# Ledger of designs, part 11: VHH binders against q9xhz8

Target 1, 326 residues: q9xhz8
Amino acid sequence: MGDTKVETISRLAQWRIENFGPCSFKKSDPFKVGIWNWHLSIERNRYLSVRLFPELSRVSKEQPPVAKFVLRVSNVGPNRRFYISPVYEKLLRTTDDCVWHVDSSFHGRFTIDVEFLDLKICPVNGGEASPVWPTDATMQSISTQTTLKCLSRMLEESILTDVIIHTADGTLSAHKAILSASSTVFKSMFHHDLMEKESSTIHIDDMSRESCMALLSYLYGNITQEEFWKHRLALLGAANKYDITDLKAACEESLMEDINSSNVLERLQEAWLYQLEKLKKGCLMYLFDFGKIYDVREEISSFFRQADRELMLEMFQEVLSVWKPV
Key: E = the ipSAE of ESMFold2; O = the ipSAE of OpenDDE; V2 = 0.75 times the mean of E and O plus 0.25 times the DockQ between their complexes.

## First folded at step 4 (VHH)

Design g12 (framework vhh_enristomig)
Fold by ESMFold2-Fast, scan of step 4:
Structure g12 (fold): chain B 326 residues (1-326), chain A 119 residues (1-119)
Amino acid sequence: as target 1 above (326 residues)
Amino acid sequence: EVQLLESGGGEVQPGGSLRLSCAASGSIFSIYAISWYRQAPGKQREWVSTITSGGSTNYAESVKGRFTISRDNAKNTLYLQMSSLRAEDTAVYYCARVGYSSGWEFDYWGQGTLVTVKP
């Protein structure tokens, strides 16, 4: 409806002014960019003063904008002149937070553009400003979500499966491509079979169907923390056997989280068997630096009868390393 | 780069035994899984066995219980101990390192060693 309306496209807003005289003031209708409604105002004293500010609302009070933008004033007609502001980057709360003084004698008809280069939400209780427009990180997150849903569907719906896995107590269907991409051992198994038209069969007789399904859930990106925790020892064995290094590391970190007197000797034995240096050091520290060896007095004899002699030597060396004269 | 060289092939009678060796050049042998493959005349190459850097072993069903894969990381050498050999085991045997490491695809093959099980 006339000269108070601002037209917007993407990050650009343009206000067309029809009749602006000497000693005049005009304020635009609200226009939406990002999550905020905005206003432009102009007033003419000695110079033309242009203001950009958010409309006062709960949104602007609780989530005020940090804006990076450029203002432009242009006349219309055959003798086109324009003035461009410096690049502003400001937290905008009030009508006085952005004032641009233009050394311009524009009267009558002209346009005011605001071009937003960046917009962020500034939390009122502190913290880092968050971007309003998609970034590479935002698009990567969305793309990752889509890919994980696709992989989950491939496993759940058995879409074009080309390998059958025989476990100790059942069978599972999977994809050679996923297995080969995740495991140097599976890639070796399938290297010359990947172009075969018939489904291949593999045997994982040392895993239950449930534990093997947890392995597949990990490889296809849909394993839950509860399922991981429940199957972490079986997953550790599989990660070691099939050379899945990221899974092996994840299992080691998980096993370090709950070291206690009831499991420390078993954890130490597993750390030795699977060459888990962080877990081994954690168990040795628990036993000797924290003095918890006395809590496993009943179990220690049985442990020593079953433990590798090299492991027992490392335990003895740890005792010597923490020994004090008195 | 890793170079693989197989040896130990030859002629053997059914029920006999033979030990294959694969010598690897390079300090990276000990950190990788390494496999044995075989190719019989007129057939596609098939996987036989894999041993991981930690010593875990995997076998094809056709050789399980008859073949034993092992490694000596100090000598950068892979072994395949074959027992109870059958006519169907006649093939050229290849040592191979295939897979991924830190996002890098790799595929290294030896030249092969012939095993003939005579009737």
Scores: ipSAE 0.006, ipTM 0.473, lowest interface PAE 10.0, mean pLDDT 81

Design g13 (framework vhh_enristomig; at its last look DockQ between E and O 0.02; V2 from the best seeds 0.00; counts 0 for: pae E 17.6 > 2, placed apart)
Fold by ESMFold2, look of step 5:
Structure g13 (fold): chain B 326 residues (1-326), chain A 120 residues (1-120)
Amino acid sequence: as target 1 above (326 residues)
Amino acid sequence: EVQLLESGGGEVQPGGSLRLSCAASGFTFSSYTISWYRQAPGKQREWVSTITSGGDTNYAESVKGRFTISRDNAKNTLYLQMSSLRAEDTAVYYCARLGYSSGWDEFDYWGQGTLVTVKP
């Protein structure tokens, strides 16, 4: 019997009914859309009822569909008459979840169409349903993730590297294009080497191999939070030296958020060294406006013996600002 | 409030004809499937005929060829033309509305009925 098959193309399914009547009920063979097999069924009594439901299986039970779809029933012939359902958006687990009452009693030859506008997988234990098909945002996300994977492989597998970086305690391989796109300092450095026919090595003697690898991980888009946290001060120095503005700002904000008595003096010294106005003001506010200088009173003498004279003057001005009772 | 009011019942001889009417109010009549049902004394209510909002008709086998259902959407009125009446057609006839919002294949409003008696 050939009129139980449902033909599918793309997001469309079509069930051609060749003979409906004398029977009052008919169910299609399963057809696959997304990860599920589906059935259509029709029932004629006082009116025509159309059902769309997933085939009962382990897949449909553990990963039930959330479907957005439209149904259409039409006769075949020159005086074609059709009915179109509302757009349904439903979690479909059983035959009872979607019933469309068609205000028509087609007999003999007619066609039932389904257009799936969207399909999502719903976790049975709750959570967010995930799309089966690409959306506008999905293509951008796929493109971005593919790019990050490519960049990570380029670094990890040394694919077509063209520069060797000599650090304080080892070497790394990298790509001039990535470094140049990330830093105007590197861009100028390599532009000069191109014009002067220079070698493919650079020296970053003020970083360890590990901290320089953290820098490369940032530039290639795969730095972890652990790597960032461990190397924040080294990354700050590199970002300042190589004019990597977003990294410099990220390091400064991170260092301001966890100021405490054990690190405030060191951070004040680093803020002075790299001219980080926000971090400097944060440390001064912590020490003087909030009175935490008494928590470091035993360390402050050693700090003053080593601090830049201009920094000590700014600290004195902050004392005068909060001390001014008049 | 949804109301369905049947009329046109009465006594008739075997082989005779009657035309029943069901006046509808309180809803958009043209958008609903409406049916006729009947209930003989001491028997269960049984389906007679249905007309969809699109004008398609269905009939119970016991009345097919003898009864004709129709609707006049301008007058919000459902009709049942009964011909070749038999003693077995004696019943109270009701009109009923299909309840789309109430779910599956369910009639949600009924009239009070009109009595049709076919004298033996």
Scores: ipSAE 0.000, ipTM 0.137, lowest interface PAE 17.6, mean pLDDT 81
Fold by ESMFold2-Fast, scan of step 4:
Structure g13 (fold): chain B 326 residues (1-326), chain A 120 residues (1-120)
Amino acid sequence: as target 1 above (326 residues)
Amino acid sequence: EVQLLESGGGEVQPGGSLRLSCAASGFTFSSYTISWYRQAPGKQREWVSTITSGGDTNYAESVKGRFTISRDNAKNTLYLQMSSLRAEDTAVYYCARLGYSSGWDEFDYWGQGTLVTVKP
């Protein structure tokens, strides 16, 4: 009995052919993989010719598939024989875009498999090809969004908080686990704490409640760019005090992005105070390699009165490094 | 090999002062946050103070205003200046470097401890 039905599971499609003779042609029923309905066709002339193509529709015209796949023809029985195609990676629009010729004597009963290794949507509007199936990057993105929602709720709804933070002008509740995972200082503070203990108390008296909330928002993954920018100097101080290395780097990068004549001396002083090597070099390059020191003539005297001797030495060394006598 | 070696402990009367030292070797001392802990007989280890690579300090409430943590990066040495000592400060004091696993390295290192006894 002839069957045109293709069975699918995930990325595998299998067509079981029950009766196929010489000079025969068969076309499968449509089967769905991804967003497309597909057909397989088989024809015997000099070779067994296997074709894979999407069914003509608006979807296949506007969003044609780019498919990476392998075709397999197998005789199912005591003498198992099979032929496997090369790995194809093709944009499929027409019945002729994938034709596989197999030198096969298979007649009667056999199976044709399509195993899709990758499948992408190629928009006609000039966008880049997008994956149909989750990639590691896609799953990591989804997982990250879920985790950030959970952490945000933990902070905003105070779900099972176990530490109270006293700031200069208020209190906040947080989680020892998150603080300890983000800061070697907090890890040290809480190292031997038991889960059954009453909530621990810590004092961050040098931060406002608002700035400390920005710190927590950073650690719980829900800080906005606006909030980060507003509090970046307070966050830099906290990152330095509590040894939050990635936050310190993020603050340094932020401060690097808007160096100008009005802030370069303050940025250089901040870079010196907090040992920010990248920011320090950026400020020195701005002043001496770009010649912007002439724009700060009025402020330079006040700066020199407060600058460390070692910083002044580094400024002299930068002047010498830009001198090109040859 | 990472080593932390404490010294400076001894017997002192209430209200007295002691300076503890921790000599560090086998790692880039200046790059790490280092802490002092203490353990009284029959009690769990208690955090006392921490100093970051940048020199910022944090203290347990019980010692704040009485103890001062400091570091000398040129000598690879951590200090704890203890003043106004109380009977409750009697403990073995440990120097510790705590951190996160980088794969092949252990980040949690402890010294052998130095005994401080505050006797009336």
Scores: ipSAE 0.362, ipTM 0.788, lowest interface PAE 3.7, mean pLDDT 85
Fold by OpenDDE, look of step 5:
Structure g13 (fold): chain B 326 residues (1-326), chain A 120 residues (1-120)
Amino acid sequence: as target 1 above (326 residues)
Amino acid sequence: EVQLLESGGGEVQPGGSLRLSCAASGFTFSSYTISWYRQAPGKQREWVSTITSGGDTNYAESVKGRFTISRDNAKNTLYLQMSSLRAEDTAVYYCARLGYSSGWDEFDYWGQGTLVTVKP
């Protein structure tokens, strides 16, 4: 009667059967493991057949489980017998996807345990199965997040800062270790300073305090998209100056995403200045391949007056390559 | 380095007995569940027996009553005593460690196997 309940602890589900009686079939109540409800069933014929299967639901249909698990059957009493299945790893969609046959007859009280070793979601449309429980990658992610929070706090609260950064309009405190780890230029600066006078100060006079804060935020791993977007040109300059290659790349990519008539000439200049080949190409394509040069007719003369001769030559070559005489 | 090395395989007559050993090294043997598997020519690898770190044992139906799995933690050795051997027991026998990796258990290490041939 009431012995259909399954109890769960962590990755273990236990079905206590008080009396199987004359029944040939018994099904458990649903129990939750992962994102699915599950059932156990037993059938007694020649063997005791134990089945584990998900409850039919939208979730189980659209996201069927790949389960790695072990089944255990044991009786209760002084003559305890126990049986353990092999480790199964199965995509479980129906009741018959996995059947464990136990060559034993249990007429009295016995328990069925299922230990889930792994659970993955199998996408119906293909792709890699995703784990339900933490993996190494998950742990790494958690650790990373924790570290980032820590670093963020160090910056925000000025915890054991050891360098003062003088900017154009203010000062910031930071950590030599972080700067040195992020930039060979900073590393070199501090190394030389330590050799001469234990200087605890650096000067970044070409950046505002706000822009420099954005730089630090990036280096400490807590920069927001908004801050990045706002300061990306300044960040680009800093990246170039201090040889922060990943930041430079990020800035280039960002600047490529929103090229328009209002910014293309400026970006072309920046691309030239900082030797951003992708951005340069993108800007040239925008201007000449797509014919957007006509949209900047008012600004182009000024640009030509200020542009590097080599850039102008490149632009001219591009025009010759793209434009066909009408 | 984790290593499992099977030994004791050979030729035996039907009805005969053979004792396989699996020498483990590079890990705390006593803390792990270990299993025997076998693979006959042209067949899939199949589970034969398991002994838990706690000493619990289980057997495939095909070998139940004939095979005995045991372990000597002091020697870091797993054993499979085979008796009443049959032609169908002919296979390469592997020992495998049930390890914990990436948040779940799996057979993470296997031996190279030892061949058991049962023939008249």
Scores: ipSAE 0.000, ipTM 0.213, lowest interface PAE 12.5, mean pLDDT 86
ESMFold2 (binder alone), look of step 5: mean pLDDT 84; pTM 0.855

Design g14 (framework vhh_enristomig)
Fold by ESMFold2-Fast, scan of step 4:
Structure g14 (fold): chain B 326 residues (1-326), chain A 120 residues (1-120)
Amino acid sequence: as target 1 above (326 residues)
Amino acid sequence: EVQLLESGGGEVQPGGSLRLSCAASGSTFSIYHISWYRQAPGKQREWVSTIYSGGSTNYAESVKGRFTISRDNAKNTLYLQMSSLRAEDTAVYYCARVGYSSGWDEFDYWGQGTLVTVKP
């Protein structure tokens, strides 16, 4: 009957009470803040009790709110008085999860404000609370996704491609601008093309079409973890050859993750070939500091016959640095 | 009525670890969702972590990866394992019952708190 509507603006909800007597109860109409519909209720039985709770629904049951908020009760008139709750931060599921008892009872006309300071979704199936309102991180994420979709579309739809890449077993179309921005080597190649009108064709004969497609997927921002893992050795070679330092570092970190007895000697050789200092130290540590040299005893002899002499010297120096009487 | 009593606070060096306990008495502990909150001197109370009756957990971003909340329903006890402690973790730590109520006179049940001081 009439005075149950709550007005909302931004993160503020206000309920205007026109006539509230002793020993009375009122419940507001639902009002929307965040993804939830909310209710306020007031009861007077010695104290004025103010309640804030979400409307019972699938949303409130499956995605209950964690709310940080302040409640305020203010009278209307020349001698304005107000009471402010403590700052509450709590998970709200039931009508009893937020009950605020006001020191003094108001009669007649007054207003009840809820000011939400923060709102998060708390999944009941386990998981981290997620913010409801946009943050700087949210906008940056949206902007980044828009940019990545744009770059992916340029590659997949061949939008204004201006270079043809000949691989070992096929051809790919790409953009000189993206290749040049990602690689000082490509930049140098295309700078001469622009000035001397050389062919808009490049040859990457040492890569398969599939591996070269993975390289382009990396440069255009649409490579998957599975694709990267599958092609990481080919990508390492390309990153070294075309001076793509970020990709080279990413390949090194990936190769660090799964050092074991079956691959450590091959990884050490790759680290030497491509000058990967972290991977080289990791392999040496695996072999000598962790004592895993015993697991590759058979393979090490064949490795020594093929390995670079400077690498063998570094291995010997590592043995000497570890082998100390205590 | 649920009564909550925190313990395990004390003085610790930066980078150190502490384990806080919250012992519950009264109603059946296993059905409640329980949270840790903290309050630094002169600051508002802030939420730290929640564990649900089913064992699911959530953490504030400031403590994620450093704090672990757990429960032992047989002992009616909630734990907060704190590691890599920083000066800004200095606060009185409280446990509080959430998500269930038996009537309109019912408040959140807060414990008395336990003080954690991270020495500079």
Scores: ipSAE 0.000, ipTM 0.066, lowest interface PAE 28.4, mean pLDDT 78

Design g15 (framework vhh_enristomig; at its last look DockQ between E and O 0.40; V2 from the best seeds 0.00; counts 0 for: pae O 14.5 > 2, framework grips, unsure alone 61.3 < 65)
Fold by ESMFold2, look of step 5:
Structure g15 (fold): chain B 326 residues (1-326), chain A 120 residues (1-120)
Amino acid sequence: as target 1 above (326 residues)
Amino acid sequence: EVQLLESGGGEVQPGGSLRLSCAASGRTFSSYAISWYRQAPGKQREWVSTITSGGSTNYAESVKGRFTISRDNAKNTLYLQMSSLRAEDTAVYYCAAVGFSTGWDEFDYWGQGTLVTVKP
C-alpha cells in the first residue's frame, strides 16, 4: 500500500513497486528533480513499457526539460537482475517523448531507477538551453561578472588609484597595474616605480578627458557600444600609441563596417598610417572593385597630392587588377 | 636569449648632443618594444623613452622635444638622439626590453649601461 512514492537523492530517483500484475498500469506520485515534478509510469501488454515525463504544469509547458538520463529495471530479492536502457537525451514535453520497452516480463515486486546525467531548461523562444545544476561554465560566468563589477567600481570610485592622467582638458585617476597589464608602453613607463605609495603622473595631451575615459572604460572592461562608437578614432590612435593590439583590431573592424564615399579617403589614409591591412583592402575594394572612386573625383586630387607614394602605387596596382582584360 | 649592449656615452657640455646606441642580439629585434631608462647617482632608475614594434614613440615629460628614440631593424640597433643636454641628464643610460613575453613566461632584458656626463 502506497507503492506510488519515488525516493530521490542527488540526481537519482527510485520507484519501488510492490505488486504489479499482468496487463496493468501504474503511475507514480510526482517527484521533484530540478525545477520540475516528474512522473514514472509503467504499462504491461506484451512487454513492460516504462515512461518518464514531467508533470503537466505551467512550468513544464513554458520551460520544458531537456534531460539526459538512464532508466533501469531490476527485480527485488536474491539473484538480482538488471535491465538498463540506452542513454536518452530528449526534450520531454509529453508522456510519449520517452518510452522504454523492456525486453523482459516483470510482475510482482521490482524497482525502477532513473539517473539524471544532465538536466537543462529549454527557453521559450528557442536559443540555448541552460543547465539546472552548477557546472564549471556556470561558476566561470559568475566569477567573470563579479570581476567586471569590481573593476568598474575601482575606476568609478577611484579605489586605491596610483596614477593621475593629465588629458587635454582635465584629469583622470587610474591604476598602474591595469595600464601595465594592457600595454607594454605603460608597463615600460612604470617598471621602476619602487615606492608603493608614490603617485605617478602621465600626460596624454592628445586626448580629451572624455575620450581618455572611453579608453579607461575599455581597459577596465565596461565600455559601452555607444561610447566606443563615439570615440573610436581617438581609441584607434591611443591603441596604436600604447600598443593595445586587441583594441586596435576592434577599431579596425568597426571602421570597415561603415565605409562610405564621404569617409573612404580619410579611412584609407588612416589605414596606411596605422598599418591596418584589412581596412586598407576594404577601402581599395570600395573605391575600385565597386567603382566608387567616381563619387570622390573632386577630392581625389587633393588626396594624391598628400598621399605616400607607396600608397599611390598600391592604388594603381589595384586599378590594374580590376581592369584586367579578358 | 636577448643581449643588449649600449654605447655612445661620454662627457658633453651643457647644450650639447650625444647619440646613444643599443645593439641587440638574439631574438628578432623588430618584434618587440624596446626602451631607454636612466639612473642618476643616488637616484631611482627612471623611464626615458619607448619605441614600439610598429615604430610609435613615447617620451617622458622631462625629455620631450630634446630626445628622439629610433630603431634600425636591419642592424638590430636602438638609438637615442639626445640634444640640448642639461646637468639633470647626467646618468647611466640603459636600454631594456621589459615585460618580454614568450607565452606564460615574462622576461626583462637589460644592458649594462653607458654613462652620460653633462659637465657642470
Scores: ipSAE 0.209, ipTM 0.715, lowest interface PAE 5.3, mean pLDDT 84
Fold by OpenDDE, look of step 5:
Structure g15 (fold): chain B 326 residues (1-326), chain A 120 residues (1-120)
Amino acid sequence: as target 1 above (326 residues)
Amino acid sequence: EVQLLESGGGEVQPGGSLRLSCAASGRTFSSYAISWYRQAPGKQREWVSTITSGGSTNYAESVKGRFTISRDNAKNTLYLQMSSLRAEDTAVYYCAAVGFSTGWDEFDYWGQGTLVTVKP
């Protein structure tokens, strides 16, 4: 095996040189790290110059590497000396992008090591560099997904549930810990249940089993968009009742997306009831600014009969704000 | 640090009414869900009612229809209007506050309690 071969293990590449001889320049065989082939080269002049560069390829041209790495040169023998480079973090496109000068004359056998600490792909068209190897963010993502799956399973399979929820038309099992962690109201409900015979039961009589399941699905992180959409009003009520602020916000946002003549009055009422200012504003704009009040003329009388006086006043104020006297 | 101070406790006859107050110190009263708890002699503390920061209310089944929880954010005060009081309502009543930005392990703040005694 010629002394031009580079061996790799994990993120480490090692080039063993038997004899540099009278040569002033030596280039290694290609070795693969990440998605690129790499070369090492050495040049002996006043200093030993070590270069790391990617093999010219379509990949290296279109996706040049940003490499974080350390170089090490060491002789072989009883008097082993080693030199370590600084940590480089460089975009490597050409042979001259990274040159390490070592102030040593190595005679005989010596090794050059490259330890890659990080590798990223730099888009030619701009954008953020993407890591080739898993990062902390990646690990967190994996962990998060695993956790969500776990929580979902706990709910679906009723694994070690400790509370029974009585709904309007059925019962569900859940975990006090999850509920308490998600809602200050639930926390309050369970916090002092220190009785040996802990009341393992709560009553949510104003929700259906299905709606309550949607609530739990949300809390456990496995709700689908379809389920959310289907139960968003019930969820809003629950969010408000149990002080689940994130859910309340999500519901408000959802309801803002599809305001129309068929739902605007109802949504206005809900907005008022639950103090959803964005939704309220949106509904008022729809009705008065955009003049859609005329599209709901059949329903408006009924609405006015049931609407809160303060809401009516606000509506009136809105009318005044948009009204342009002739 | 938020301090809670309950007041309004006393002796009342069965069927009577009593209004408890919980005064909170600090400017962030509105950001808390606040609850009433009670502890009867020889019994464990039990949840009575909660009012959310948004004004939604919840009640224990034992007090539903008889008790009304309310809050005045301007006065930083929590109220519990109790009606149709029963002997079983005899307890020390505590105010507890939970903030949205705090940990979930414990209530953030507790009052010292006020005694309600329902006696014939």
Scores: ipSAE 0.000, ipTM 0.223, lowest interface PAE 14.5, mean pLDDT 85
Fold by ESMFold2-Fast, scan of step 4:
Structure g15 (fold): chain B 326 residues (1-326), chain A 120 residues (1-120)
Amino acid sequence: as target 1 above (326 residues)
Amino acid sequence: EVQLLESGGGEVQPGGSLRLSCAASGRTFSSYAISWYRQAPGKQREWVSTITSGGSTNYAESVKGRFTISRDNAKNTLYLQMSSLRAEDTAVYYCAAVGFSTGWDEFDYWGQGTLVTVKP
């Protein structure tokens, strides 16, 4: 009986009450805003009581809404009266979480508006509340994901590739634009191309096809943590050779995470070779400040026979900085 | 601002050697990757070699094993040691800092070039 339909546009829901008598109760049909179906109910005893609540479902139980909204009741006629609620900001789970009491004598025909100002998902697992509607940060995140999917497809589907890379044990196809944007060396190599763009060839014969694919996966934004960890030494060599400074820094950070007695001398040699100041200091601190040099006594003689004289001087200076006279 | 000036070009017999120099003015030389390019008569400019600020070297396949790029940051000078020269190495050789960035601006710095002629 009567009009129970709620009309929605954007963030506004409007319920038109056609016939509302004394001691009446009405509940609206469900209407969708965000990820939830909602109901409005009205009840007249002494006051007009307006309720807003989500429909009981798995979604409303596991991901209840935190809503910021305003309710408005308006009569229909030449002497238009309206009542506006305070701005509510509430976690809504039950029919009693939002009850607005309006001291109103509206009879017959009137409208109830819900204007949502903000709407968030509040997961029961204690996760962070997330916005339903796009924000500047949300659009930047969506844009970033779209760009990463685009770059991944360009590599995986070989869309308009213009360079062939010959590795030690195979070939790969890539894009000069991506390589040039990420590397001052590749930018220099491709600045004046003597071949047709579609037939350009470069040689990366000091990398395997697998490690070179990891390099491309990094540059195209689709490298996994496992793949990075597996290839980080090859990636460090490539980053140094092709002047990919952010990758070189990422490799240095990774190599600092697992310094131990079995790798510290190798890591120190790599830090010296590739001029990795943070890793070098980390290895020196591990050896001398933490006293771990005694764990590598047998290996250190061989290391010193192969080590650069300037590196040996820095090691001696570190010993002097740690040693306390008397 | 960087100004680049090449020298050391000349005529050489096949199989001979030459050393090219590129003198840079300015106080930012040590922070740049610097490259050698060449342009043969009637052809487009070709990349030859790059040395990074850290000293890593890269070479075009046609010159690999025959040319050696090096830098002296104290003298603001770039070198290209050329050996086992061939007729096809005849070109004007340029040094360049390509894609230098200061904030949002990107600049390329080129020398005027030095001619190398390998007699057939």
Scores: ipSAE 0.358, ipTM 0.775, lowest interface PAE 3.7, mean pLDDT 84
ESMFold2 (binder alone), look of step 5: mean pLDDT 77; pTM 0.783

